# Ledger of designs, part 21: VH-VL binders against q9nrl2r1430to1533

Target 1, 104 residues: q9nrl2r1430to1533
Amino acid sequence: GGVHELSAFEQLVVELVRHDDSWPFLKLVSKIQVPDYYDIIKKPIALNIIREKVNKCEYKLASEFIDDIELMFSNCFEYNPRNTSEAKAGTRLQAFFHIQAQKL

## First folded at step 1 (VH-VL)

Design n2a (framework fv_nezutatug)
Fold by ESMFold2-Fast, scan of step 1:
Structure n2a (fold): chain C 104 residues (1-104), chain A 120 residues (1-120), chain B 107 residues (1-107)
Amino acid sequence: as target 1 above (104 residues)
Amino acid sequence: QVQLQESGPGLVKPSQTLSLTCTVSGYSISSDYYWHWIRQHPGKGLEWIGYIYYSGSTDYNPSLKSLVTISADTSKNQFSLKLSSVTAADTAVYYCARGDYLWSEYFDYWGQGTTVTVSS
Amino acid sequence: DIQMTQSPSSVSASVGDRVTITCKASQDISNYVAWYQQKPGKAPEPLIYDASSLQSGVPSRFSGSGSGTDFTLTISSLQPEDFATYYCQQYDSYPYTFGQGTKLEIK
């Protein structure tokens, strides 16, 4: 909530987007490339959606922003088996997020 | 603000390699975004060729994959297309373009295009 | 590959007319559609992205709508500078594909 927190959210999203492990999370999964994704994942989200919500001032509390980022990681681990490149990227990016989110 | 400009020979002989370069100004190609090549054949419309991502990763249209290489020279802020074994079917206007990686991967900036004729 | 089919292939209209161009995807592509305007001898310029979002600097007489397989570009009051060829594009999956184009001509 508030202007200062929204500036911090914008900074953190930019850092996540530019991280080497962001590639599975930049945009929503394609229904045509991955046809069963939307049968399994009921609340799809990606960094582009989160960034739009930040820019539109849709997060009232830091916890709401954190919940959307955590939902993104949870979706990754639910759909992708542990040994996939997607799950490995998600694990590393989530750890990076937890370190950066300490500032929120 | 952001500008893209294609350069390369306008005439290429059959079986040779077509080499085109896109020079980008107002933005660093190594900072973010996808950097694309697109061509336009007379009467056929637009055909996507491929991209290079700011990290150096590439992907190509499957119909062209064995013939195409896209590379970047970050020191010159340029990315280039090489299309091998050209035929008359490769005669087209070639565009370079930027694709947004944060939201929608549409082409928000385009070069003016360069005409390439493949003829003996 | 996803096929994008535009209709009509050409349309003749007068300044002040409302013009509608449609685009149909062979498969569900959600809202991952952009529209471009191309004038003779020039590169395409973006008008609409995400099916309905207006590109910065584009006049408000342009609008987009649709989701899934059926998409529409509307020009609410045609101006002289709007006579051009219009293309839809999907970016749901690689390879990106374009419609065949709709040529908007003076009646």
Scores: ipSAE 0.000, ipTM 0.573, lowest interface PAE 11.3, mean pLDDT 85
Fold by OpenDDE, second read of step 2:
Structure n2a (fold): chain C 104 residues (1-104), chain A 120 residues (1-120), chain B 107 residues (1-107)
Amino acid sequence: as target 1 above (104 residues)
Amino acid sequence: QVQLQESGPGLVKPSQTLSLTCTVSGYSISSDYYWHWIRQHPGKGLEWIGYIYYSGSTDYNPSLKSLVTISADTSKNQFSLKLSSVTAADTAVYYCARGDYLWSEYFDYWGQGTTVTVSS
Amino acid sequence: DIQMTQSPSSVSASVGDRVTITCKASQDISNYVAWYQQKPGKAPEPLIYDASSLQSGVPSRFSGSGSGTDFTLTISSLQPEDFATYYCQQYDSYPYTFGQGTKLEIK
């Protein structure tokens, strides 16, 4: 990807962050608030981390960027039962992402 | 070639759950793409119901979200629609269709559609 | 939701005519528009995607144009098999939405 693709990643991250359902994904889960999270989730990631990677041009392929976003959602669904607010928010945000990702 | 075919009961009573299955051939639903349900009320336009992505993630039309469930059986290469608490407004031809994830989310392949009538 | 408003709702034309159908989106949706043809008792079939890309196997007399909010489907020279209902669809954002349709009838 070139500058255009990088810009597309940046824009998509901004759109994800601004989404109403982004609240579970903005930052890494606190070990204090959720003591067992990192016993379960071995590859933690959040939108702030992905944003940093985008800013640092660490994504050379769209697939790499998509993989991190999908990891973020998979972590959410792995840790949170389906009926939780986090999982529900994740489901909606992921659907939004899937549509927006088509524009990459 | 990719083919989709809807199946299920053509008659459902009010307040019951409408259940349909889409059987896909020529392509594995677990490999790629979005798999959609779309309906068309008699004499009306098209209404998107929802999708299931090959990864299993779903989303639905907000107008139907509380009543819709889409699932997949990869072993049978099928995906299904359940619409609960149906009314006469849910009488329609129901279509399953394929949509492209990475390129264009238009519906490139459609089933022939199956008519579902909600009646006592 | 994004509204797709088609015009006209119906049109009568003759074989050989040039036919234009318009779809207007309620907001800017770039080129994320598809057009479908539906004949009675049949499923819709894709004609155009990404506003102007012709679906494989579709005759070249069909064309699409537009970007942003205004989109057009054109049949340059109407053939007997083209009498049908046509729909636009946006896939800019969920929920996906369709135009209300344009019925193309024989004059």
Scores: ipSAE 0.000, ipTM 0.640, lowest interface PAE 12.9, mean pLDDT 92

Design n2b (framework fv_nezutatug)
Fold by ESMFold2-Fast, scan of step 1:
Structure n2b (fold): chain C 104 residues (1-104), chain A 120 residues (1-120), chain B 107 residues (1-107)
Amino acid sequence: as target 1 above (104 residues)
Amino acid sequence: QVQLQESGPGLVKPSQTLSLTCTVSGYSISSDYYWHWIRQHPGKGLEWIGYIYYSGSTDYNPSLKSLVTISADTSKNQFSLKLSSVTAADTAVYYCAREYYDFGSPFDYWGQGTTVTVSS
Amino acid sequence: DIQMTQSPSSVSASVGDRVTITCKASQDISNYVAWYQQKPGKAPEPLIYDASSLQSGVPSRFSGSGSGTDFTLTISSLQPEDFATYYCQQYDSYPYTFGQGTKLEIK
């Protein structure tokens, strides 16, 4: 129990948020600052949304949680060319996630 | 310093919609936390009504689900409660409160409360 | 919904007394219990969280104990400012629920 008890998913989201490479992923991309983002990305998501879903116990299976995290990374790589700081941060954070997700 | 202040009509007629607003100062409601409405019936205990999370997501007490709507106006740093089809049973003191979810403390800041009487 | 039952409904005591108030949950809520103090005309103020942790700024004469379904709030040496109504609350699951309250009165 406890609606705010730390689950395995919450612990992992906290680790992702604390990571130096989380900066492109903390919140949804601004439509004002990046107006073409939402023309390209059809299912936007960010760590703050995933954390809220964890806190509300909306993930029944580890696969559902992993799918949302992977969607976040795939959005990054779809929008950002390989040589951008965003794509490089995403590559490193995704590798970190894959190591941590082995514990799920 | 974080402060919450309720405002709205003190008298509402049966079958009307009760509308209350909570004005928050000292903290942006769009930055974090769950922002709740709680009421206290005369001479009775406290009843949780619902919340709005900083992202705009809401949840409501199942006993009130079809009657309650909570919304936010981030430009004014306010969140509001609408309770439709009120009856005398909705007479209560209404509080807004912040839920601090990272430390295990449920409600760390409360408004002063606003008294609502439902009467013809 | 989780039901929270407080006892007693009221207690009469004198300054310097040890006072205990109990709260029972209808199901196991681990330690997800908070206690609040409410003075007439004021909003509730938090005293205890996680069943036994003292809220910052609250005097050490207040203490909480319990786990599972049975919880107790104790005031070790009652002071004049402690005459108030006390509420327990579970935050194990939504909807959050509160006890009926215990009114602490001057004997």
Scores: ipSAE 0.000, ipTM 0.570, lowest interface PAE 12.5, mean pLDDT 86

Design n2c (framework fv_nezutatug)
Fold by OpenDDE, second read of step 2:
Structure n2c (fold): chain C 104 residues (1-104), chain A 120 residues (1-120), chain B 107 residues (1-107)
Amino acid sequence: as target 1 above (104 residues)
Amino acid sequence: QVQLQESGPGLVKPSQTLSLTCTVSGYSISSDYYWHWIRQHPGKGLEWIGYIYYSGSTDYNPSLKSLVTISADTSKNQFSLKLSSVTAADTAVYYCARDLGWEYSYFDYWGQGTTVTVSS
Amino acid sequence: DIQMTQSPSSVSASVGDRVTITCKASQDISNYVAWYQQKPGKAPEPLIYDASSLQSGVPSRFSGSGSGTDFTLTISSLQPEDFATYYCQQYDSYPYTFGQGTKLEIK
């Protein structure tokens, strides 16, 4: 995307990171701490990775950025049971994202 | 073999903070799974208190949320419960337990429990 | 919160008897139910998980069934060591909740 879209991506990532429900998503899951995570999740991603991609201008389309964010949530819901705080946080954060993404 | 063992003072005065520790052996609490506290008031059923996960995330029973803090010391392979402003209603046997999550989200291992009495 | 209504509260039975304990959830919880056995002065021990899966090491005389809102624990032929209190538990959503228990006593 253009400079405006890049700026919008940066702003949205910042808002996501600052959100109270961002804690499951701030960085990649540790293989040491969760040995089976990467057996289940094949496309791991986190906000720090997305932020880096934004900083490197790797997103040329808003859809690419949105896809990575949605992947992040999808991974969370795939690995974490729906009754967990992680899944609940993800649900709230995703709802927030969907609202903010309309501004892109 | 996974083992859990509760420890802490068996007597707490009203309005004070109940503090318990669960020592886990045979498995690292920083490796996986959910680590829970559950209590059982005398002659009563079981009440879930809350859990801590490897990431440090916690969730608590809404009925106790404002009074409960669960934390972990991975260096000691322990996780702890703090319950503030205790009353006689908090007299119970306190258990720590493990939840495997995923398809095994039941409590597969329990500590033997520790009795905590709230009394002046 | 999800209520787990367990019945009966107590039951008297003899060795060799077939015993059935039921648990009804206040809402659909799929198969996210576990059953535990607790003896006096001891911690609960898992018997059944996911409504019908037998915990490793648990005798085959124990079985669980049900899905949705109605769940059952069955002991096909009661043994002396089975006299205890039994609890159902849902893990569909937090807070996890337990049935009030069923005390199985010797007749």
Scores: ipSAE 0.007, ipTM 0.656, lowest interface PAE 10.1, mean pLDDT 92
Fold by ESMFold2-Fast, scan of step 1:
Structure n2c (fold): chain C 104 residues (1-104), chain A 120 residues (1-120), chain B 107 residues (1-107)
Amino acid sequence: as target 1 above (104 residues)
Amino acid sequence: QVQLQESGPGLVKPSQTLSLTCTVSGYSISSDYYWHWIRQHPGKGLEWIGYIYYSGSTDYNPSLKSLVTISADTSKNQFSLKLSSVTAADTAVYYCARDLGWEYSYFDYWGQGTTVTVSS
Amino acid sequence: DIQMTQSPSSVSASVGDRVTITCKASQDISNYVAWYQQKPGKAPEPLIYDASSLQSGVPSRFSGSGSGTDFTLTISSLQPEDFATYYCQQYDSYPYTFGQGTKLEIK
């Protein structure tokens, strides 16, 4: 085995993190860099938080995992105008996720 | 953006404790990841010493376990190595490094290294 | 502990040559292998992770392959800046262990 033997959810998070378009989603948005973000987005989430939930076995159903990933994308599109690099990255990564999630 | 930088005395006397500090910039050590110490003996390969996880959990190379302590000072964004009862065999370049954990589990950022000589 | 045996210990090659370096683990480590390049006086830099994944920013002439116990790092067309020592590392289990290194000398 691996130091971390990967579950199906862990494998999918790993693939998302490794994707070129993951950069807006790796960590929570900085309050210093984007002060109004937390006024608009009420349920912030990022791949590092989802990873911790996977590691702690907090997802009991695939739908719960999928809901958190979709919340992450929904937050991106709610905050960022469509012509931004963040929104474009989110669109491409979400499409990739939808293909990979079919394996769950 | 992430940078690691080692600091500490370059010369330590036999039987004393070696103390090194790694200062991290561009990322908070309390946010995630495994923070490691690795050393390289003159003309030799690399030897893993141990880690501290962002939560404070530590693990050490069994060959060094009785002699090693790794700790973190999150207010200064630093983690430190103490190696007790040093001998000439502990002469090496010491590196600190980051490991992403189960996403990648390899050393993606390294400090520049600091040379430690154990001599009287 | 998992032992990583690297071969050769040194190799001399000309610019443009294909160079291969091998690494053998004492037990099955799946694909949990990274390769590093270390230039004189500098820290190691990652080249390859998960046996075959290229680190961001690393030239495409570097590639990794293998699974289980046998792993290979290949440089398809050697350049002058590739003079360095190369190390394999397993991260299947703690303690992490490294190969002894391969010194690449340009003729």
Scores: ipSAE 0.005, ipTM 0.566, lowest interface PAE 11.8, mean pLDDT 86

Design n2d (framework fv_nezutatug)
Fold by ESMFold2-Fast, scan of step 1:
Structure n2d (fold): chain C 104 residues (1-104), chain A 120 residues (1-120), chain B 107 residues (1-107)
Amino acid sequence: as target 1 above (104 residues)
Amino acid sequence: QVQLQESGPGLVKPSQTLSLTCTVSGYSISSDYYWHWIRQHPGKGLEWIGYIYYSGSTDYNPSLKSLVTISADTSKNQFSLKLSSVTAADTAVYYCARVYDESWGYFDYWGQGTTVTVSS
Amino acid sequence: DIQMTQSPSSVSASVGDRVTITCKASQDISNYVAWYQQKPGKAPEPLIYDASSLQSGVPSRFSGSGSGTDFTLTISSLQPEDFATYYCQQYDSYPYTFGQGTKLEIK
């Protein structure tokens, strides 16, 4: 806790967005390009939505912020087979997140 | 588009509280961004003082934390710095500035600066 | 706190010269570096962010490079309006810290 908790969340989201492996996570999956996605994934989320929630002060606890980031990765691994470029990007970005989240 | 302007006393006595205000035009301080205070001592480099986020969250340079308060008056589109128990070491030019949103940590807009002298 | 050290502290140059200013961080700061130009009696003006990204409106003769701990600002062909003091700044972590400045003066 403390006065810069919101600043810490914003910094971490910016670091994730800037990462080379963020491309599958920047915005919601397209219904046109991936029509079966929303039949499988019931709680879709992306970095642009998470950043908006941070900016609107919607996270009361660090655990809520972390839960949304982890939901994003969980959705990726649920939908995408292990050998896809999306799943590989997700694996690397999640590892990066776990290292950076230690600063929270 | 965006303009920042500092205002406050040019001369402050030792042990008093320094109060400076930054008036922002062309953008609402309650919309987004981090709004910062930075100072420059005579013949020295730049020193970061602290910020206020649009949510009201603040953070201060640890070297100044017990002496500094930053607050916002969104109805006037202003944010202010209070520095308590000033000494001659607080003589500086004081700037308000905004962090660039696309590249967090970069000051894209600065006020003109206001000179503060701490002297009897 | 992350210490930012600039080299040289001052440099004398002529119009048309290529000028290089270096900034060293006391620890790895990735690419989280900005450069500012300050003329006497004026506020600092932003030049470069993210080590190498040029601020809109800044002449293309200015460029930045580097990552990790070593960063460079280059002016490819010095103009009369470029004589000023230049500062680097890290924004990897709070508190934000600045270099001591490099004064670019006419030869």
Scores: ipSAE 0.000, ipTM 0.558, lowest interface PAE 15.7, mean pLDDT 85
Fold by OpenDDE, second read of step 2:
Structure n2d (fold): chain C 104 residues (1-104), chain A 120 residues (1-120), chain B 107 residues (1-107)
Amino acid sequence: as target 1 above (104 residues)
Amino acid sequence: QVQLQESGPGLVKPSQTLSLTCTVSGYSISSDYYWHWIRQHPGKGLEWIGYIYYSGSTDYNPSLKSLVTISADTSKNQFSLKLSSVTAADTAVYYCARVYDESWGYFDYWGQGTTVTVSS
Amino acid sequence: DIQMTQSPSSVSASVGDRVTITCKASQDISNYVAWYQQKPGKAPEPLIYDASSLQSGVPSRFSGSGSGTDFTLTISSLQPEDFATYYCQQYDSYPYTFGQGTKLEIK
């Protein structure tokens, strides 16, 4: 594809993906690896999905984008006990996101 | 040693905003740990309100989320609780407390608590 | 939310007695349980964390056990200063939740 200036949303997604603590969030949880995940999480979302929405210009407001990111973290904390690596990673990544989101 | 101390008005009128501050000494709230608010209604058990992480991220009890804001002033080494639209049900002793990062999710240090009464 | 059902709500005992308090979680919470002691007019103080680890400075007569859904706090030989209210707490998931408390009274 062509080179273009990334929007603020695109840039933030790139930064989130590149973060060391992004690994639980890069794509949807595997039904095979975590059979009960979708019994618990009713609105699954991941960074790849959010990235696609950004690329398709589906976010008209920053609040919509933020809501999806927060949903992603909420799902993580709902499914994963606090002391898990996933929850810990989520906590750090969310903190990073909150700082970066101030620029939106 | 780490010490926490709650402060704020002991009386709040219904529909107003309850504001409390926790002053931390012996440790910088911007360095590590989760900093929590817990309350205890008279004659009742303990209810978790929410926390602010040292990085500034927050989470709240879903039952109070729409009414609660926790913030931090690192320059004063304080973190605060705001609870809007209070009712008599919000009368309680309010505690601030610390949770160790990583695998220690219990409250290892507590403030002495401050009583807040909601009354007209 | 995870419910922590604590029992009994109150217990009368004498100095030297063995006392056991139980807490049942509404779901499997591994060992993410703490126990606190609270005296009138005072803040709770941690006794046990991770279900069975003794908090520093806490007398060895206090012990915790359990995993999954069933947890117990035991005082092997009750001392005068142990009469207080005790609470369990889970930190498996947010929101953190506490048991209803157990008031330990002198017989």
Scores: ipSAE 0.009, ipTM 0.635, lowest interface PAE 8.8, mean pLDDT 92

Design n2e (framework fv_nezutatug)
Fold by ESMFold2-Fast, scan of step 1:
Structure n2e (fold): chain C 104 residues (1-104), chain A 120 residues (1-120), chain B 107 residues (1-107)
Amino acid sequence: as target 1 above (104 residues)
Amino acid sequence: QVQLQESGPGLVKPSQTLSLTCTVSGYSISSDYYWHWIRQHPGKGLEWIGYIYYSGSTDYNPSLKSLVTISADTSKNQFSLKLSSVTAADTAVYYCARDSFYEGYYLDYWGQGTTVTVSS
Amino acid sequence: DIQMTQSPSSVSASVGDRVTITCKASQDISNYVAWYQQKPGKAPEPLIYDASSLQSGVPSRFSGSGSGTDFTLTISSLQPEDFATYYCQQYDSYPYTFGQGTKLEIK
């Protein structure tokens, strides 16, 4: 690992953040605004947390990075019914991620 | 066109804190990229000091970590270096720079440099 | 920390000469090496990145080669504007480290 690994993960996180469908994933769900979220989702994560982990070199393997991104999408589909704008955004962003992750 | 410009006092007394600012034009520092400080001692090579990422995350050269703080003022499009407890060994030309994050992290844009002398 | 060692520390050359500068890393850094040119009183300017990729706008007489631990910068036909100090840098890992520099002087 080193700065060349950070470059690949960070590029991908930036691309995800700037995607039109990233809005449900930018930061953790508010406990005050959505109090039942944390009763259902036991391992919350968001792009800002993943970005921080990339910046701190906490991912030793590409698979660890991919697992955290997949956890984020899994949480979205678990909490949000299929027909919601959140679930639809998650489906499109996950497809985009799978295409971009081929670079890793 | 991206431009970086260093500013700060050219003379600092031993044991004081050195404060330098880098003003960025042509690009918003809150949008992306890693923003770095590098210095060059008289008659010597280049030494990397540290960076600040646009999100506020920082990393510092381990040899300087206890003495260095890098911070950003996004409203002024500036990032700043603070070196505490300076000595004559901190006399150098100080550069700010951006890395080429999308092309492998080499330093693609540099300021012109500002000379800092630590002397009584 | 990764140590970058340049040789020679200085070289005297004439316009039209072929000049080669070498840089050695203390451990494998793949191709994560950049070369910079610095003229007196000026900031360093990038010439080469990823060991062999030419920076946009840099003349083709500059070339880089190497991988792993041994890297070279070559100027194929020296021009008057090329008299400067040259630095290699690794960006494989933090902290970033630089060679001590090679001063290219008029013979």
Scores: ipSAE 0.000, ipTM 0.571, lowest interface PAE 13.9, mean pLDDT 86

Design n2f (framework fv_nezutatug)
Fold by ESMFold2-Fast, scan of step 1:
Structure n2f (fold): chain C 104 residues (1-104), chain A 120 residues (1-120), chain B 107 residues (1-107)
Amino acid sequence: as target 1 above (104 residues)
Amino acid sequence: QVQLQESGPGLVKPSQTLSLTCTVSGYSISSDYYWHWIRQHPGKGLEWIGYIYYSGSTDYNPSLKSLVTISADTSKNQFSLKLSSVTAADTAVYYCARGPWYDSEAFDIWGQGTTVTVSS
Amino acid sequence: DIQMTQSPSSVSASVGDRVTITCKASQDISNYVAWYQQKPGKAPEPLIYDASSLQSGVPSRFSGSGSGTDFTLTISSLQPEDFATYYCQQYDSYPYTFGQGTKLEIK
């Protein structure tokens, strides 16, 4: 149920944050350092925002939580070419997420 | 080697506030996890009191209503329980505990427990 | 609140026996059940989570099963160190609630 799902969402977000490949996803991309990012990515999201949503009980279904995580990865692959360190980190972290999400 | 240790007065008078502290070693309470208080009445089962999350968010057992406050002192790596207006029914062994986590939805680390008697 | 009811309240057994303890929830809690072992004067220690997942470091003679409202803890070949009180706990909804305990005694 709902209390278990809230606990599971939080544990999963923290495991993602702790992963070596989480560095591109911890916080929103800087407008100063990457000014064209927000011209390309229309629904920016990061792990700190997803964690805040979990803490405020804004996810009512596991599918909503999973959708936000998948949006984060989708944004990474849309902006970053396949051979970048960001895209490679995203690929590994997404695989890790898919394994952990089976617990939801 | 994460360890939790309860401390506080073993005797509290009725109507007073019970104050207990849990000292955590080997792990930072501000990193992750929910940090809980659980009690066990003499000859009876376990009762969950409430938690404080590493972010400072708290939740409490509705049966204890507004009588409970859990707080954290991250500089000392401690979290504390205050239970106001105690009665003889609050006599119990009080445990602090860590939980849950992705590889266990159970309370995985517990303190040794501290006995609290409410008596005049 | 979800009520957790254990049976039996106590059971006497011998080393080598197969022991089963049952836990019933007052409503459907899916598989959100943990089991704990408590020895006199000590804190509870986790054995099982998600009804059937063995906690790290716990001997394989312990197993859990069940879903919905009926859950069981089984010890396949009782050892001397297993004489203790066992508790089930639900984490489907707040507040977390525990069973009343089952005391496992030496015959």
Scores: ipSAE 0.006, ipTM 0.578, lowest interface PAE 12.9, mean pLDDT 86

Design n2g (framework fv_nezutatug)
Fold by ESMFold2-Fast, scan of step 1:
Structure n2g (fold): chain C 104 residues (1-104), chain A 121 residues (1-121), chain B 107 residues (1-107)
Amino acid sequence: as target 1 above (104 residues)
Amino acid sequence: QVQLQESGPGLVKPSQTLSLTCTVSGYSISSDYYWHWIRQHPGKGLEWIGYIYYSGSTDYNPSLKSLVTISADTSKNQFSLKLSSVTAADTAVYYCARDYIESGYYYFDYWGQGTTVTVSS
Amino acid sequence: DIQMTQSPSSVSASVGDRVTITCKASQDISNYVAWYQQKPGKAPEPLIYDASSLQSGVPSRFSGSGSGTDFTLTISSLQPEDFATYYCQQYDSYPYTFGQGTKLEIK
């Protein structure tokens, strides 16, 4: 009792955050640790930013939410070579997302 | 002004369930933020227990396993901690706290004053 | 879990001293570190967030620095009210973890 029902977007973001392969996506890439990231990636995004947008009710259509998640994966594959831990985590998390997004 | 206040029994017997409540004033817990429980063992550091988000989503410290439940009563503007099967190791000062997320999981900006819980027979 | 290790565990200092406390994360946490001050019988109060940003109302003698795995809290000129225990915390990932604390005592 007294617990609010979760929105579909909030439920999905929580599931993504909790996934073992979410570690490259939890926060924006550090410019200190990866100095050339922002030279290559012009529309950076991460799960913390997407979750904040969900919290503020900024997604009016499911397609807008899906587009931001897909942008996050696209950035990962653009920056990271296929054989990196980041790219492999992204591949697995994206597959998980595609299954969960069918609920939207 | 946002204020958090813990309440509950100061003494709990081993194997019982510890129940604590945090009453929030000056802000509605159903509006936003993550609402957390944190504890501090005597003479030791702080241990994060878990949270409830305004939407009802919860997450718990894996070290506490399935022993923790956090729930909210939005009509009373309260959130509560239940810790089952307590032992002497659960003796601590228990705090409730608010955490704001903006560009990452953020720090705790408001804390309750803490409530001391002793687990002994 | 990310382990946060503080050093020293205690430090004795005099009013006017420069005091430095360090915090090491077991893995890269970028700048997602907060520092708290706790006085006896009181709840912790935030001092620093994002490794180096000063919390509103906190005196300018407090400063934070570092990124990645190594972080530092500095008090440039210790005042009587600064004798307390200090904690670092990472908020890069769940579960949130804290350092074991550094007790700042009168010399």
Scores: ipSAE 0.000, ipTM 0.537, lowest interface PAE 14.6, mean pLDDT 84

